# VH-VL binders against Uncharacterized protein B0228.1: the designs that were tried, part 22

Target 1, 207 residues: Uncharacterized protein B0228.1, of Caenorhabditis elegans (q09220)
Amino acid sequence: AVVTPSIENHKMENASVTISKVPISHRPRGFTAGSDSKKLAVQRFKLLISDFLSDAQLSKSIDVAAVGMHKGKSMDDILDDVYTRLRRTLSTKQISELAKAQKGLVEDLDEKSAKLVKARVKRMIVYSFDPAAEQIHKYATRPSMAFALIAETINERFVGSVKDLIRDVLTPKEYDIFRKHYHPHIFKLDNIGNNTEAVRTTTHETF
Key: E = the ipSAE of ESMFold2; O = the ipSAE of OpenDDE; V2 = 0.75 times the mean of E and O plus 0.25 times the DockQ between their complexes.

## First folded at step 11 (VH-VL; framework fv_masavibart)

Design D1 (from A1 with heavy chain N57D, light chain N33K; at its last look DockQ between E and O 0.04; V2 from the best seeds 0.00; counts 0 for: pae E 18.7 > 2, off the site)
Fold by OpenDDE, look of step 11:
Structure D1 (fold): chain C 207 residues (1-207), chain A 121 residues (1-121), chain B 110 residues (1-110)
Amino acid sequence: as target 1 above (207 residues)
Amino acid sequence: QVQLVESGGGVVQPGRSLRLSCAASGFTFSKYWMYWVRQAPGKGLEWVAVIRYDGSDKYYADSVKGRFTISRDNSKNTLYLQMNSLRTEDTAVYYCARGSTYYWSGAFDIWGQGTLVTVSS
Amino acid sequence: QSALTQPASVSGSPGQSITISCTGTSSDVGGYKYVSWYQQHPGKAPKLMIYEVSKRPSGVSNRFSGSKSGNTASLTISGLQSEDEADYYCSSYTEYSTLVFGGGTKLTVL
């Protein structure tokens, strides 16, 4: 049985080496109109995370997420709900691209390892968004208020931290393979302004 | 107290097998990458093997690949190193070391005191 | 696996600052942030002094610092003390998910 330890306990017990969590200081600030906030969330998502999905797909996904967070659903369940909805609306091209990426991942790794890598990535996403979801659940009086908090959460610093965490949870080999097949078309894994990763990738291919 | 205690070392002849154990205490063992590192007498450190916290991934040094097997039992808080086809050059103090939790850092912050393995005719 | 290159020995007087270099390739030190430094006293287990190039574990003196330029990582010890006399090892992971150690540097405090 694959031990899937709870991500909530990433605190190293009496460890000298620790991963610092990015503190989410989301006190509900003045909420913009729900529609504007949602639009902002969509734009930030496309810019910082992935432009693979259409605006319409993202908008509806954010609706599902916002409602889920407001109701206090787990991020894991929310992601599953979003995925379930998205798979019904994906274009043939999108399906093909995802299939290609998956196939490549499995070819470079193996089926078991590919599954584990994807699971680990998902867990890091869940881990990172859990605090935001908790805040939304606690402070949002209605689902529309969640849009603003989601938009605020999706910022360069936070997303950068999530990307770093994904990199760190994978071995160098796993990450390079994952990046090979998913970046940048499906996921933008590089941080904005960080040319170090690009240099590393190119140097490894040339030597 | 966080502690690692190696055992199973001894004197063996070339070609024989030996199994090392490392008992972990004072921390949640199942959350950590674990390492074996060895040091021949009067020589430097040599990485031997690493295993992921859930045991799903393992890596070995070329010098031991195909001969050594790293494993763990999280229910017993124990790390193992099965050493087969031992050679004289495998003579070393073998250290168990704790890595990071859930992430890949290549650093290990807790070490055992080591167990001596001597391979001699 | 080729070991990272370290000087065999360095020496300094109490109060001085010394630097130990660790040179690798673009496939290890140059390519990754997973460079660590360990201190080992005679007959003792190694102790982690620096991880991820420049991060210091809790309980390690601020006299120890790490840096990296290109394919070379460096450990700097400021305000050298007699207790710092030890062997120092650098380590790095590679693109193949293997770990390599340097050959070690013996630090003598004069």
Scores: ipSAE 0.017, ipTM 0.597, lowest interface PAE 6.7, mean pLDDT 83
Fold by ESMFold2, look of step 11:
Structure D1 (fold): chain C 207 residues (1-207), chain A 121 residues (1-121), chain B 110 residues (1-110)
Amino acid sequence: as target 1 above (207 residues)
Amino acid sequence: QVQLVESGGGVVQPGRSLRLSCAASGFTFSKYWMYWVRQAPGKGLEWVAVIRYDGSDKYYADSVKGRFTISRDNSKNTLYLQMNSLRTEDTAVYYCARGSTYYWSGAFDIWGQGTLVTVSS
Amino acid sequence: QSALTQPASVSGSPGQSITISCTGTSSDVGGYKYVSWYQQHPGKAPKLMIYEVSKRPSGVSNRFSGSKSGNTASLTISGLQSEDEADYYCSSYTEYSTLVFGGGTKLTVL
């Protein structure tokens, strides 16, 4: 029936048509990053990705990620560090909602398939963020400068490309079931200004 | 000194109930996920149950689900395991173990010395 | 019995190095999952030796090291001593709030 696309093939195809790296080399020398940039990253995350986490939870998660990116840690390690810190701060309501979503995913797919779906989603997040993390490592002179670079990475175009990659690595059935249980409260899967599946006009110039 | 001390083990007949306690000291008990792990004589370790640091979430191994209830009293720094409808296969040393402050760790850094439960006619 | 496969026993002489394997699946040992190792002397509670695949708790000798490749985790003990004679268990935290232990490995120091 439906052939699952290869992650490797989707990387090459999507990387070719998407502006996936922040052009850090064109930023002014000595530009200052700080609390304003982190607040912007939190606001963009909530608008484009998820309002499931509180401002404080997101702020701390961005701190952990920025330090890891500045140090050049792999995105896998950075995500593990973020999960470790974030998990300790989740409310009982948040944990219940995550458990319900996971239970629904398992019931509608099965245990093995649910695990594979989550692994593919994680792999696409890693694939998409690796270039940005490399730029932050190369060009941020302090961890706090990473906040501005993170905020610039979280834009409609970049987030839209990540969502497109996630859709491409799941079968239609897997995507519909993942969406049923996670969208929109845990993970926003609809794009605001990009439709890469349509035959009609595609915009390429938005961050 | 960080310490966990189990109590309440003994010999009981099949179908009876027993309640285990685990007294915690030397750490902030209310910050930690807590576990029960058992070991049948001459056999390996088997996870039994887990409870969230505030008591709001509880999970059980399939072998005990519906028969055992984990609970905690954070004001007394005590973890409990209520064991109902006991079977001979429940015979084991029961350990109380401290997990981490988060769910996904799987690491148990503090263990009690265990309490023996024997279920026999 | 156990969902994780360990050899039933291993042996070595004082001063040698030995490795104990723990084989599971992509749902427990593989992927991004954490693996822990426990030492248990007869009549005693288990003691955490390795967590998060390769990290040692304070007070655990650097003779103990952990690694993972694919679906197999490994505990390596260098410079064997008589006190290392014990049972060793691996564990992995799986999805859905479950823990899985290996069947255990009896280490004999000759």
Scores: ipSAE 0.000, ipTM 0.432, lowest interface PAE 18.7, mean pLDDT 79
ESMFold2 (binder alone), look of step 11: mean pLDDT 90; pTM 0.928

Design D2 (from A1 with heavy chain N57D W104R, light chain S97D; at its last fold request DockQ between E and O 0.04; V2 from the best seeds 0.00; counts 0 for: pae E 17.4 > 2, off the site)
Fold by OpenDDE, fold request of step 19:
Parts: C-alpha cells; sequence; structure tokens
Structure D2 (fold): chain C 207 residues (1-207), chain A 121 residues (1-121), chain B 110 residues (1-110)
C-alpha cells in the first residue's frame, strides 16, 4: 500500500499586509488660485518626492492626476495614465536613467523580485493617495480645488508616511537595493534632514 | 518614560517550554518592530527573533527556528517569546529590544534589563 | 551565520582616540548600510551608540562616530573617558535579511 503522502497544500495564507491608514486630516481650507496651487504642488513634489521630471512634465502629470481624481478614477488608473503620458514626453536622458535604474534593480534582485518591489512601491503610493483622491472626487467642483487639495496633500508629513510605508513593505535588502538605484534622482526616499546617509554612488554605465 | 521589562525567565530542564514576556511602556508599542536578543553567560549578543509592528511578519535566527515563536499583543503592549524544546545552548539572558518604526533598521534604541533563562538537567 | 569579526580587545589612554573595527563580507557589512554599534557595561543591557553606519541616536555623545569602508565598519571613540570602558558590539543585516552580531570588543581605558 503505497501511502501517497498527501501533500497538504499549506495555503500560504497571503499575509495581507495590513497597511495602517495614514490619516489625511487636511480639509480644503481657503480657495487659492488654481495656478498658484498647481505651482505649489509642483514645487512640493520636486522637493519632497522627485525632481526627476521637469516642471512642465510634472505640471501636466498633475493635470492628468487632478482630472482623474475629480472624475473618481482609481489611483492605479491615474498612475497608469500619468505613466503613459510621461513615456511620450521623457527625454533620452531620462529614459536612459530609468533604464539604468531598472537594470540595476534587476541585476541585484532578479527580474521577478524587481517586479515585485516595484509593484509594492506602486501599491503604497496608490494606497497613500487614495484618501486624497476620494476627497477631491467628493468635494472638488473645480480643477483649481483639485490642485489645491493635491498641493495640500503633498507635504512633509504625508510624504514621510509614504516613505515609511515603502520601507515597511520592503525587506532591508530590497529597500537598500531600491534606494541604491532610485534614490535620490528618481525618487527621494530620505526624509528632509536625514541627508547623512552615504549615497552609494553606483557608477551606472551609460547604455 | 520609555521602558521595556522582560519577565518569565527561570530554570528549566532540556526539552521543556518557557514563555517570556516583555512589557512595553512610554511609547506607542504598535508602531515598532520588536526584537528578542539573547546573550549567553560570558558570550556575545545573538539575535533571536523579530516581529513587525502589526505582528504580520516574523523572522527567526536559524538556531531557534522551529522551536521559538515570537508574538505580540498590541492591546496589552506586550511582546512574547514562546520557547519550546529548550536546549542547554539556549541558556542566556534574553533581552527584548525596540527596533525602528515601520522598517527594519537593525538598530535597537531601547532595551530591557533582560531575563535569565537557564536550561539545565 | 558566522559572527562579524571584531578585535577581542582594544585599549587606550584617557583623551586618546581609539577605533574598533567590525569586519564582515559583501553579504553583510559590505553589502548594506545597516551597521549598528552597541555599548555594554558589565551587568547592563546594551546601549545603541551608532546605527546605519554613522547615525547617532539622541543622547549619545558626539565622541562616538561610525564609518564604513568596504567590508569593514569602524567605531571611533574620541577623547576617551573612563566611562567608555565597556564591551562594544557591532551588528549588520545580511543578504538574507537576518541580523548578525560581531563577537564583541572589550575596551579598556588605561
Amino acid sequence: as target 1 above (207 residues)
Amino acid sequence: QVQLVESGGGVVQPGRSLRLSCAASGFTFSKYWMYWVRQAPGKGLEWVAVIRYDGSDKYYADSVKGRFTISRDNSKNTLYLQMNSLRTEDTAVYYCARGSTYYRSGAFDIWGQGTLVTVSS
Amino acid sequence: QSALTQPASVSGSPGQSITISCTGTSSDVGGYNYVSWYQQHPGKAPKLMIYEVSKRPSGVSNRFSGSKSGNTASLTISGLQSEDEADYYCSSYTEYDTLVFGGGTKLTVL
């Protein structure tokens, strides 16, 4: 009697990463002129998140995001829309830099793991902006209001929380590798004032 | 004041089980990665286990894997270490230590005073 | 996992600067910036002195500094004081996302 070992399919319980909701307490205060709000959003984005994109690229990206949020699109879809648009407007240099970062990530983690890391990062961004998107959808009656809310959302506390979430969902190894290739040029992962981290300058060969 | 207090240590025979507790106070316990580190008498530090702030992720040293279980009750601000199948080499002072918030920095800024576990026949 | 390599002992006179090395591999110290240093006095719990290679926690004297080159991290203690006499341990994350400690260094102030 060949006792076929019943491979108990231990259902790897998908450890649902319970992501703590970042409370966005920011109620839209005063109506700032839409142009000023957008400019502020661009500035804050560049300062806190990434200066990889030009002002023009970022401005248009914010437009896409604002419209998407206003229409109640998912943040995932909004990010995809933004990405799709950016792909068309990126400079050769920017493309090269992204390619280098991606290549480095893949080399250090392998293709599958690199993909997962990027997916996790994206998910944290989506998760973090969802409350803002919902508020914009619910309360923004004008594009100017959307810009104001976006600008208000992009602050040190919020961005810090996003960075913390990214750090949380990645292992130390993954985070270090991700940071190695993407920080600070593509993504600013350090909080303002914590600049003492030795930037491992990986000399990326120009593709 | 930020404080960690270990308890549950004692003398046990090999093969027995022991449960350690670490009571946290003075900080938001539920935001921090928590660690167990042990130190055998006259020896160096050895990492034992780590648990994420929400308890959803756990890691163990190879030396204790399959025998020890780290857990936490955030409602009670308490960290636990269930130690099964104890061995003589598990004899050590066991420290609970506070890690960083949200991410694993590998740095422990707060330590308890430790609790002694002696495994002897 | 093999412990990080530290000198068993280091000594210095008051006012001097001493350095404690922590040598690993590209799979730990050399691979990541997650090196920490702890001070431990006899019968006491360890105290964090340096984290992430060179960052100093609040309340730690600026006499303590950390650096890394290649596979070797270093703790430097300047202006050595009698109170600095203790055991010092380094730690690092590894490529397996585990933590490894050094064997410890006994610092004697002469």
Scores: ipSAE 0.371, ipTM 0.746, lowest interface PAE 1.7, mean pLDDT 86
Fold by ESMFold2, look of step 11:
Structure D2 (fold): chain C 207 residues (1-207), chain A 121 residues (1-121), chain B 110 residues (1-110)
Amino acid sequence: as target 1 above (207 residues)
Amino acid sequence: QVQLVESGGGVVQPGRSLRLSCAASGFTFSKYWMYWVRQAPGKGLEWVAVIRYDGSDKYYADSVKGRFTISRDNSKNTLYLQMNSLRTEDTAVYYCARGSTYYRSGAFDIWGQGTLVTVSS
Amino acid sequence: QSALTQPASVSGSPGQSITISCTGTSSDVGGYNYVSWYQQHPGKAPKLMIYEVSKRPSGVSNRFSGSKSGNTASLTISGLQSEDEADYYCSSYTEYDTLVFGGGTKLTVL
């Protein structure tokens, strides 16, 4: 099926309502501020989102994002800035893996649908993080303070909510195909749970 | 603790209307796609309808399209099925069922006890 | 008349393994990895046994497993016990954003 679902109006409602319930200013006990907070943000990103990028690549990406958020740039512009800096640092292996994932997505969908799927995923990420970026701009007095706020934002509940929104804007077929080619190496699409925190999924909700 | 409880079943004449309710408790109702599934006496399961977690999208089986309306009130944790122009073939136990968060996968991990609707002369 | 075809009945002896098939089309079972299996004892609501083709919910015995090949999904029950005697239904997501069930299979444990 080549029917492209509309994501503009439908997704924007859901992303706004759902994500506003997760506080970004809450800092758990034991949180480390400053440069240690950047290391924590890298660690959380690799645990919850992706270990595809090296620590150095992630650290640079977080630097670019923190500066952009501190200056009040939109998440769209911030992600474009991050991509512009990252693309020149990707290894041949990383480029090949991204190309293989894209090729698989196109083969299992079509070229237009594959582009739309990736655009919808990006738009949900942007929409989910825009409010957090605005709060970082308001509260971080310097870019290094933004690291702590970024690390706090990258938590299991918030990232889980973003992953759920990504599933919402794709049909089950589109999601399965995207997951097949990108998960878990490029993007971790399953949530990480432990005994002390329930993962909100249909099959893992227990009494 | 997680629970779904249907109500509103009964005996009605063909051509009449009936409204079913399903009260949800023990989970964040507003994050879940919700379903109605029915089972005629001695027969198999038949999917009836689904509603998106925010109520914005609804899908129906062909057998009920145009006659049944699924709805929800997230402030009351309640799912509804408005059943109009009832036919004898609509006679069944009606279950509400919990789907997945944030997408319509069709896996139903929590079911209510069901409520019987009998359409007869 | 169900969109998904299941055998009307299967039987097995205690301790044996049995497999229940669920055959659809490329528009449902073949095209999507959203096949589920439900167990239903008489007078009770269905219970989810398998979702997403092969995943088991928490609390479901590992004697139950699921798989898919082409347009056919399968539920396998190993180490049959008398308590496994029930009706079993498959379901699948379809390309029309709807859901379909199989006609059901009565499992008898001899």
Scores: ipSAE 0.000, ipTM 0.441, lowest interface PAE 18.1, mean pLDDT 81
ESMFold2 (binder alone), look of step 11: mean pLDDT 93; pTM 0.947
OpenDDE, look of step 11: ipSAE 0.020; ipTM 0.609
ESMFold2, fold request of step 19: ipSAE 0.000, 0.000, 0.000; ipTM 0.432, 0.454, 0.430
ESMFold2 (binder alone), fold request of step 19: mean pLDDT 92, 92, 93; pTM 0.940, 0.941, 0.943
OpenDDE, fold request of step 19: ipSAE 0.022, 0.010; ipTM 0.534, 0.531

Design D3 (from A4 with heavy chain N57D D106G, light chain N33K; at its last look DockQ between E and O 0.06; V2 from the best seeds 0.00; counts 0 for: pae E 14.0 > 2, off the site)
Fold by ESMFold2, look of step 11:
Parts: C-alpha cells; sequence; structure tokens
Structure D3 (fold): chain C 207 residues (1-207), chain A 121 residues (1-121), chain B 110 residues (1-110)
C-alpha cells in the first residue's frame, strides 16, 4: 500500500506518541562491515517481520534499503524500491498468505478502511526510520557501513516503539483486526519477551 | 503526581441528565486514551465508554449507547461524560481511568477516586 | 451479566498461596488476548496489579503473578498478607471491541 503525499488526518498531524530518538553511533561497536553486519540486521529485522520472509529476501531488501539511505532517498521512496524488488521474489505460499491477510482485513473492515489501516502502518514505519536514514546518509561512508547502522537502529527497544506507534495510530477495532490477520506470521506485534520492559515512547510514570 | 479527579456526581430523578468531569494532572493528558468505568453499590466493575487520545474515536457499552456521550478537551486536560435519560440502573460510582501506554494490553493503569451518581425518584 | 467468570469468594491463611480464576472464551481470554487484574479495597478505587496476562507494574509486589491456560487466566498471590484482603477483578479487551470485567472475587485472609 502507498499513501499519497496529501493524505493527512488529525491522528498523523498531532500523534500522541513520539518515537524515542535512537542514539546512532558513527562507529558501531562490535560490528564489522559486510557479512556480519548484514546477518545481524537480518536477525534484528525479524523482530518485526518474523520468519515470513527468507533470509535471502531480507538480505536483498536490506541491500536495497542501505543503498537508498546512503544516496539520501526518502524513506517513502526506499520502501517503494524495496517492495518493487521484493514482490518479484515472493513464493506462491507467501503471495497466498498476504492475499489471505488482505482479504480478511477487507472483510472485517471495508476496503477503504483496510487501505487506510495499511497506509497508517506504513506511515509509522516511515516516521520511525526517517531520522536513522538521514543519519546514515550523512555519516555512512560506504553502503556496507549502512548495514551496521541499520542493525543498530533495529534493536529490541526500537522495534517495541514501532509496535507501540502502530497501535497508537489505529483504533482498538482496527488494531485487533490488523493483528488478527497479520500477527504473528507476517508481523510480530506482541512485546519482546516477558522479562523485558516495553519501550517507552513518552515521559511516563511507572506503576 | 499523576492524578485523575472526577466531579459532577449527585442525586437526580430518572429521565434527567448529568455531566461528569475528570480533571487530569501530572501527565500529558493528550497522549492517553481515556475511559469511564462504573460500579453500582455493592456490585462489580462495568466499562462504560472509551475515547481515543485525540477525540476522534468513541465506543460505548450497550447499556449506555444512545444516552451517554464521552468527550475530552485536551487544552483543559479534562475528560467528560454527558449522561442523558438517566435510569435507576445507572446508579453507580463513576471512575475516570487512563489507558496504559501499552494499549494493546487493554489495561487501565490510573484511576480516579470516583464520583457517585444516584438516580432515584 | 458478567462476561468473565470468577469465583465469588476465596480465602486463605497468612503465608499461604491462593489462586483466583477468570474464565472466558476465545473471544476475550483465549489465544493472543491479554488479561489484566485489579485489586480494590472497600471504598477505594481499583489498582492495576497485572497486565498483559503476567506482567507487574512497577511498585506491585512480586508476590502477585499471573498466567493463562486456554480460556482461563489466573492470578496467584503468594505469601498472603492481611492487606491482600480485597476484591479482585479480571478484565480483557474483547474481539468485539469492548472491555469486559469478571464479576469479582472477594479474597478473605483468615
Amino acid sequence: as target 1 above (207 residues)
Amino acid sequence: QVQLVESGGGVVQPGRSLRLSCAASGFTFSKYWMYWVRQAPGKGLEWVAFIRYDGSDKYYADSVKGRFTISRDNSKNTLYLQMNSLRTEDTAVYYCARGSEYYRSGAFDIWGQGTLVTVSS
Amino acid sequence: QSALTQPASVSGSPGQSITISCTGTSSDVGGYKYVSWYQQHPGKAPKLMIYEVSKRPSGVSNRFSGSKSGNTASLTISGLQSEDEADYYCSSYTEYSTWVFGGGTKLTVL
């Protein structure tokens, strides 16, 4: 799903949840450029996408994203590039699972609402990654360094914040329906581990 | 200190209206989903209404649909419940409750002390 | 009618463990659904004790724990103390976009 540049609603303009800025290292600790960094980025991306995509599909998607970020493309354009390349590689089973999820979303909502739900989810992903993409453009001297910076950005706290933003921009009904059809086999929308505190997105007092 | 304070309760006759208010302090009210929950004397808890952080979406229990309206004024950090066509079965303590930032859990993490509404003839 | 079924009362002696059950359906308790638990002392507002089935808010004693099996959630209180004497409610967000509570359980500490 592609959102138009003119699509706005009161939720996006004045969202109550602001994703916490992730400190990004100019020299990632514990990373080596190339294979190790990309393997870690693949593993960390699965915190959000699960095993729905193969390691090869994720690796190619990260390659496309890293090049786009290095060149300073917008996250909207980067996600479009990733989708364009990825859809050519989807298996019949993956296509069927995506079609079932979309059909379920449309049946439980209407077609217009389903499109808006997917657009809002995409918008939150863009919002979450824009700052990191800007820093990668400014500071990654090579596309391969972008892999390490992507991996550091996609940590458990960041993924939790993205999941919280997705929940915030959807009504309870929309979120339950989206989760029913996409979780856990396409998106992991539950918290990470029982012993891990959820990532806080605002100043919030502990119970 | 995080606090919710309800007001506007009282004794009214059936068919009359009341407006409840909930004043929020100590947190960024406009970032939180808000709820009304009631408890009849000697009885259990019953969810009444929900309002999204920006006021765009509202949901009601079947027992109050068409009679109650939830609203909020984020500039005044205040939640409201307009209760019309009151019935004796609406007699309860009404609590204002804040939704957790972990909204997918459906939990109410902060509660006011409640305001009593008595509907009797 | 109460949407979630809890025992009306439960009792225990100081130092013992007790468990309060909350039974629903696949539409409210089962599967991926989350359950929360509230403690309410007489004349007081409810207090959140457990969220997301088994998580404790900061400041809640680790004597309180939660779990779920099938369509039944459970609140367990270990090392029972006099101040635990209260009403306890389970709650969930349902498949029908509503919030529901159990009927409540009166815990008596003997």
Scores: ipSAE 0.000, ipTM 0.496, lowest interface PAE 14.0, mean pLDDT 80
Fold by OpenDDE, look of step 11:
Structure D3 (fold): chain C 207 residues (1-207), chain A 121 residues (1-121), chain B 110 residues (1-110)
Amino acid sequence: as target 1 above (207 residues)
Amino acid sequence: QVQLVESGGGVVQPGRSLRLSCAASGFTFSKYWMYWVRQAPGKGLEWVAFIRYDGSDKYYADSVKGRFTISRDNSKNTLYLQMNSLRTEDTAVYYCARGSEYYRSGAFDIWGQGTLVTVSS
Amino acid sequence: QSALTQPASVSGSPGQSITISCTGTSSDVGGYKYVSWYQQHPGKAPKLMIYEVSKRPSGVSNRFSGSKSGNTASLTISGLQSEDEADYYCSSYTEYSTWVFGGGTKLTVL
């Protein structure tokens, strides 16, 4: 009786190293008043990501994003919506600056490569904000909560991680060229040294 | 099942060339950075090379730079390592490993079983 | 590229906790979060145990944990078991777009 050893197919569970979406570890603690949260989000955005847009432009963009997230729209769609809206409100100077950056990017890489670089950057942004969007969709019952969660998401650690991802998804050459044309005026790509005073989250109203 | 399978190892003389292959299965190969890591007998792990998911960017350890070429064919789900001007110190088990999606700084979560390359006179 | 510095060997008794250190520079371990740890049994391929300093892949025991302070990363194994006897390697991504490994640590369970 040839005892055929039953090769127990140990299903090596595909340890898909899920690129850990930056765990938004913090359970939505107490949400600040909606207006204050939105203002905080605008301030943090300007400080950590870009001061290219006016407060009004950012405020409206955050509105679009918050509504989109609340409704469970994809981050891709949300970004496209935001972009579409912004295009309508951009000043001549802003349009010129963006055009200049784009032109420079194309001149240094080529049209195809420039497009790919922009797409990769967008993908990293989408990837990074997806967890926040999911949380907002799941837990935000009020617009004020969405603003609060957005504001909480936009922090030095998170933004730093996004910047790192952008750096790492691009080749060194692509990154340097992208940085050359977009940093710091359009995007702040450098890590803000430890000296950024933590914009103290105002008083969490414990719901 | 996610799997990497190396092939092409063998015994070669110094100065000769060898081409290693790594067949990938069970995942979208074209999304991942791929790596070669080697281990000399009784020694530690040494990074050799890695390649971008689209093949547009390649990096090499100084020890193999100018001699080895990493490449990939995403249509065949296969990673390659062309090894030229082989030296005795290149004797090792060569592992292919999967990195992260789209970014080059991810850890190696999937490894092949390795293929032995012996360079001897 | 200079290898990361690990102790050549560590030992512990079953049920104990041990820590393996991995020391690099500001250009690798100290400068980046992309530190990983691998377990390798004799004659086997390495297995990822920890990534990004402290994250654990699915299927890896919670007995394994990672941390970093300054230029030194640490792997801690709690509740040592006989199956933990293996070689352990740290690795880090570098500012030069390279990967570096430690020299490896042999863990013996007494």
Scores: ipSAE 0.031, ipTM 0.641, lowest interface PAE 5.7, mean pLDDT 86
ESMFold2 (binder alone), look of step 11: mean pLDDT 91; pTM 0.943

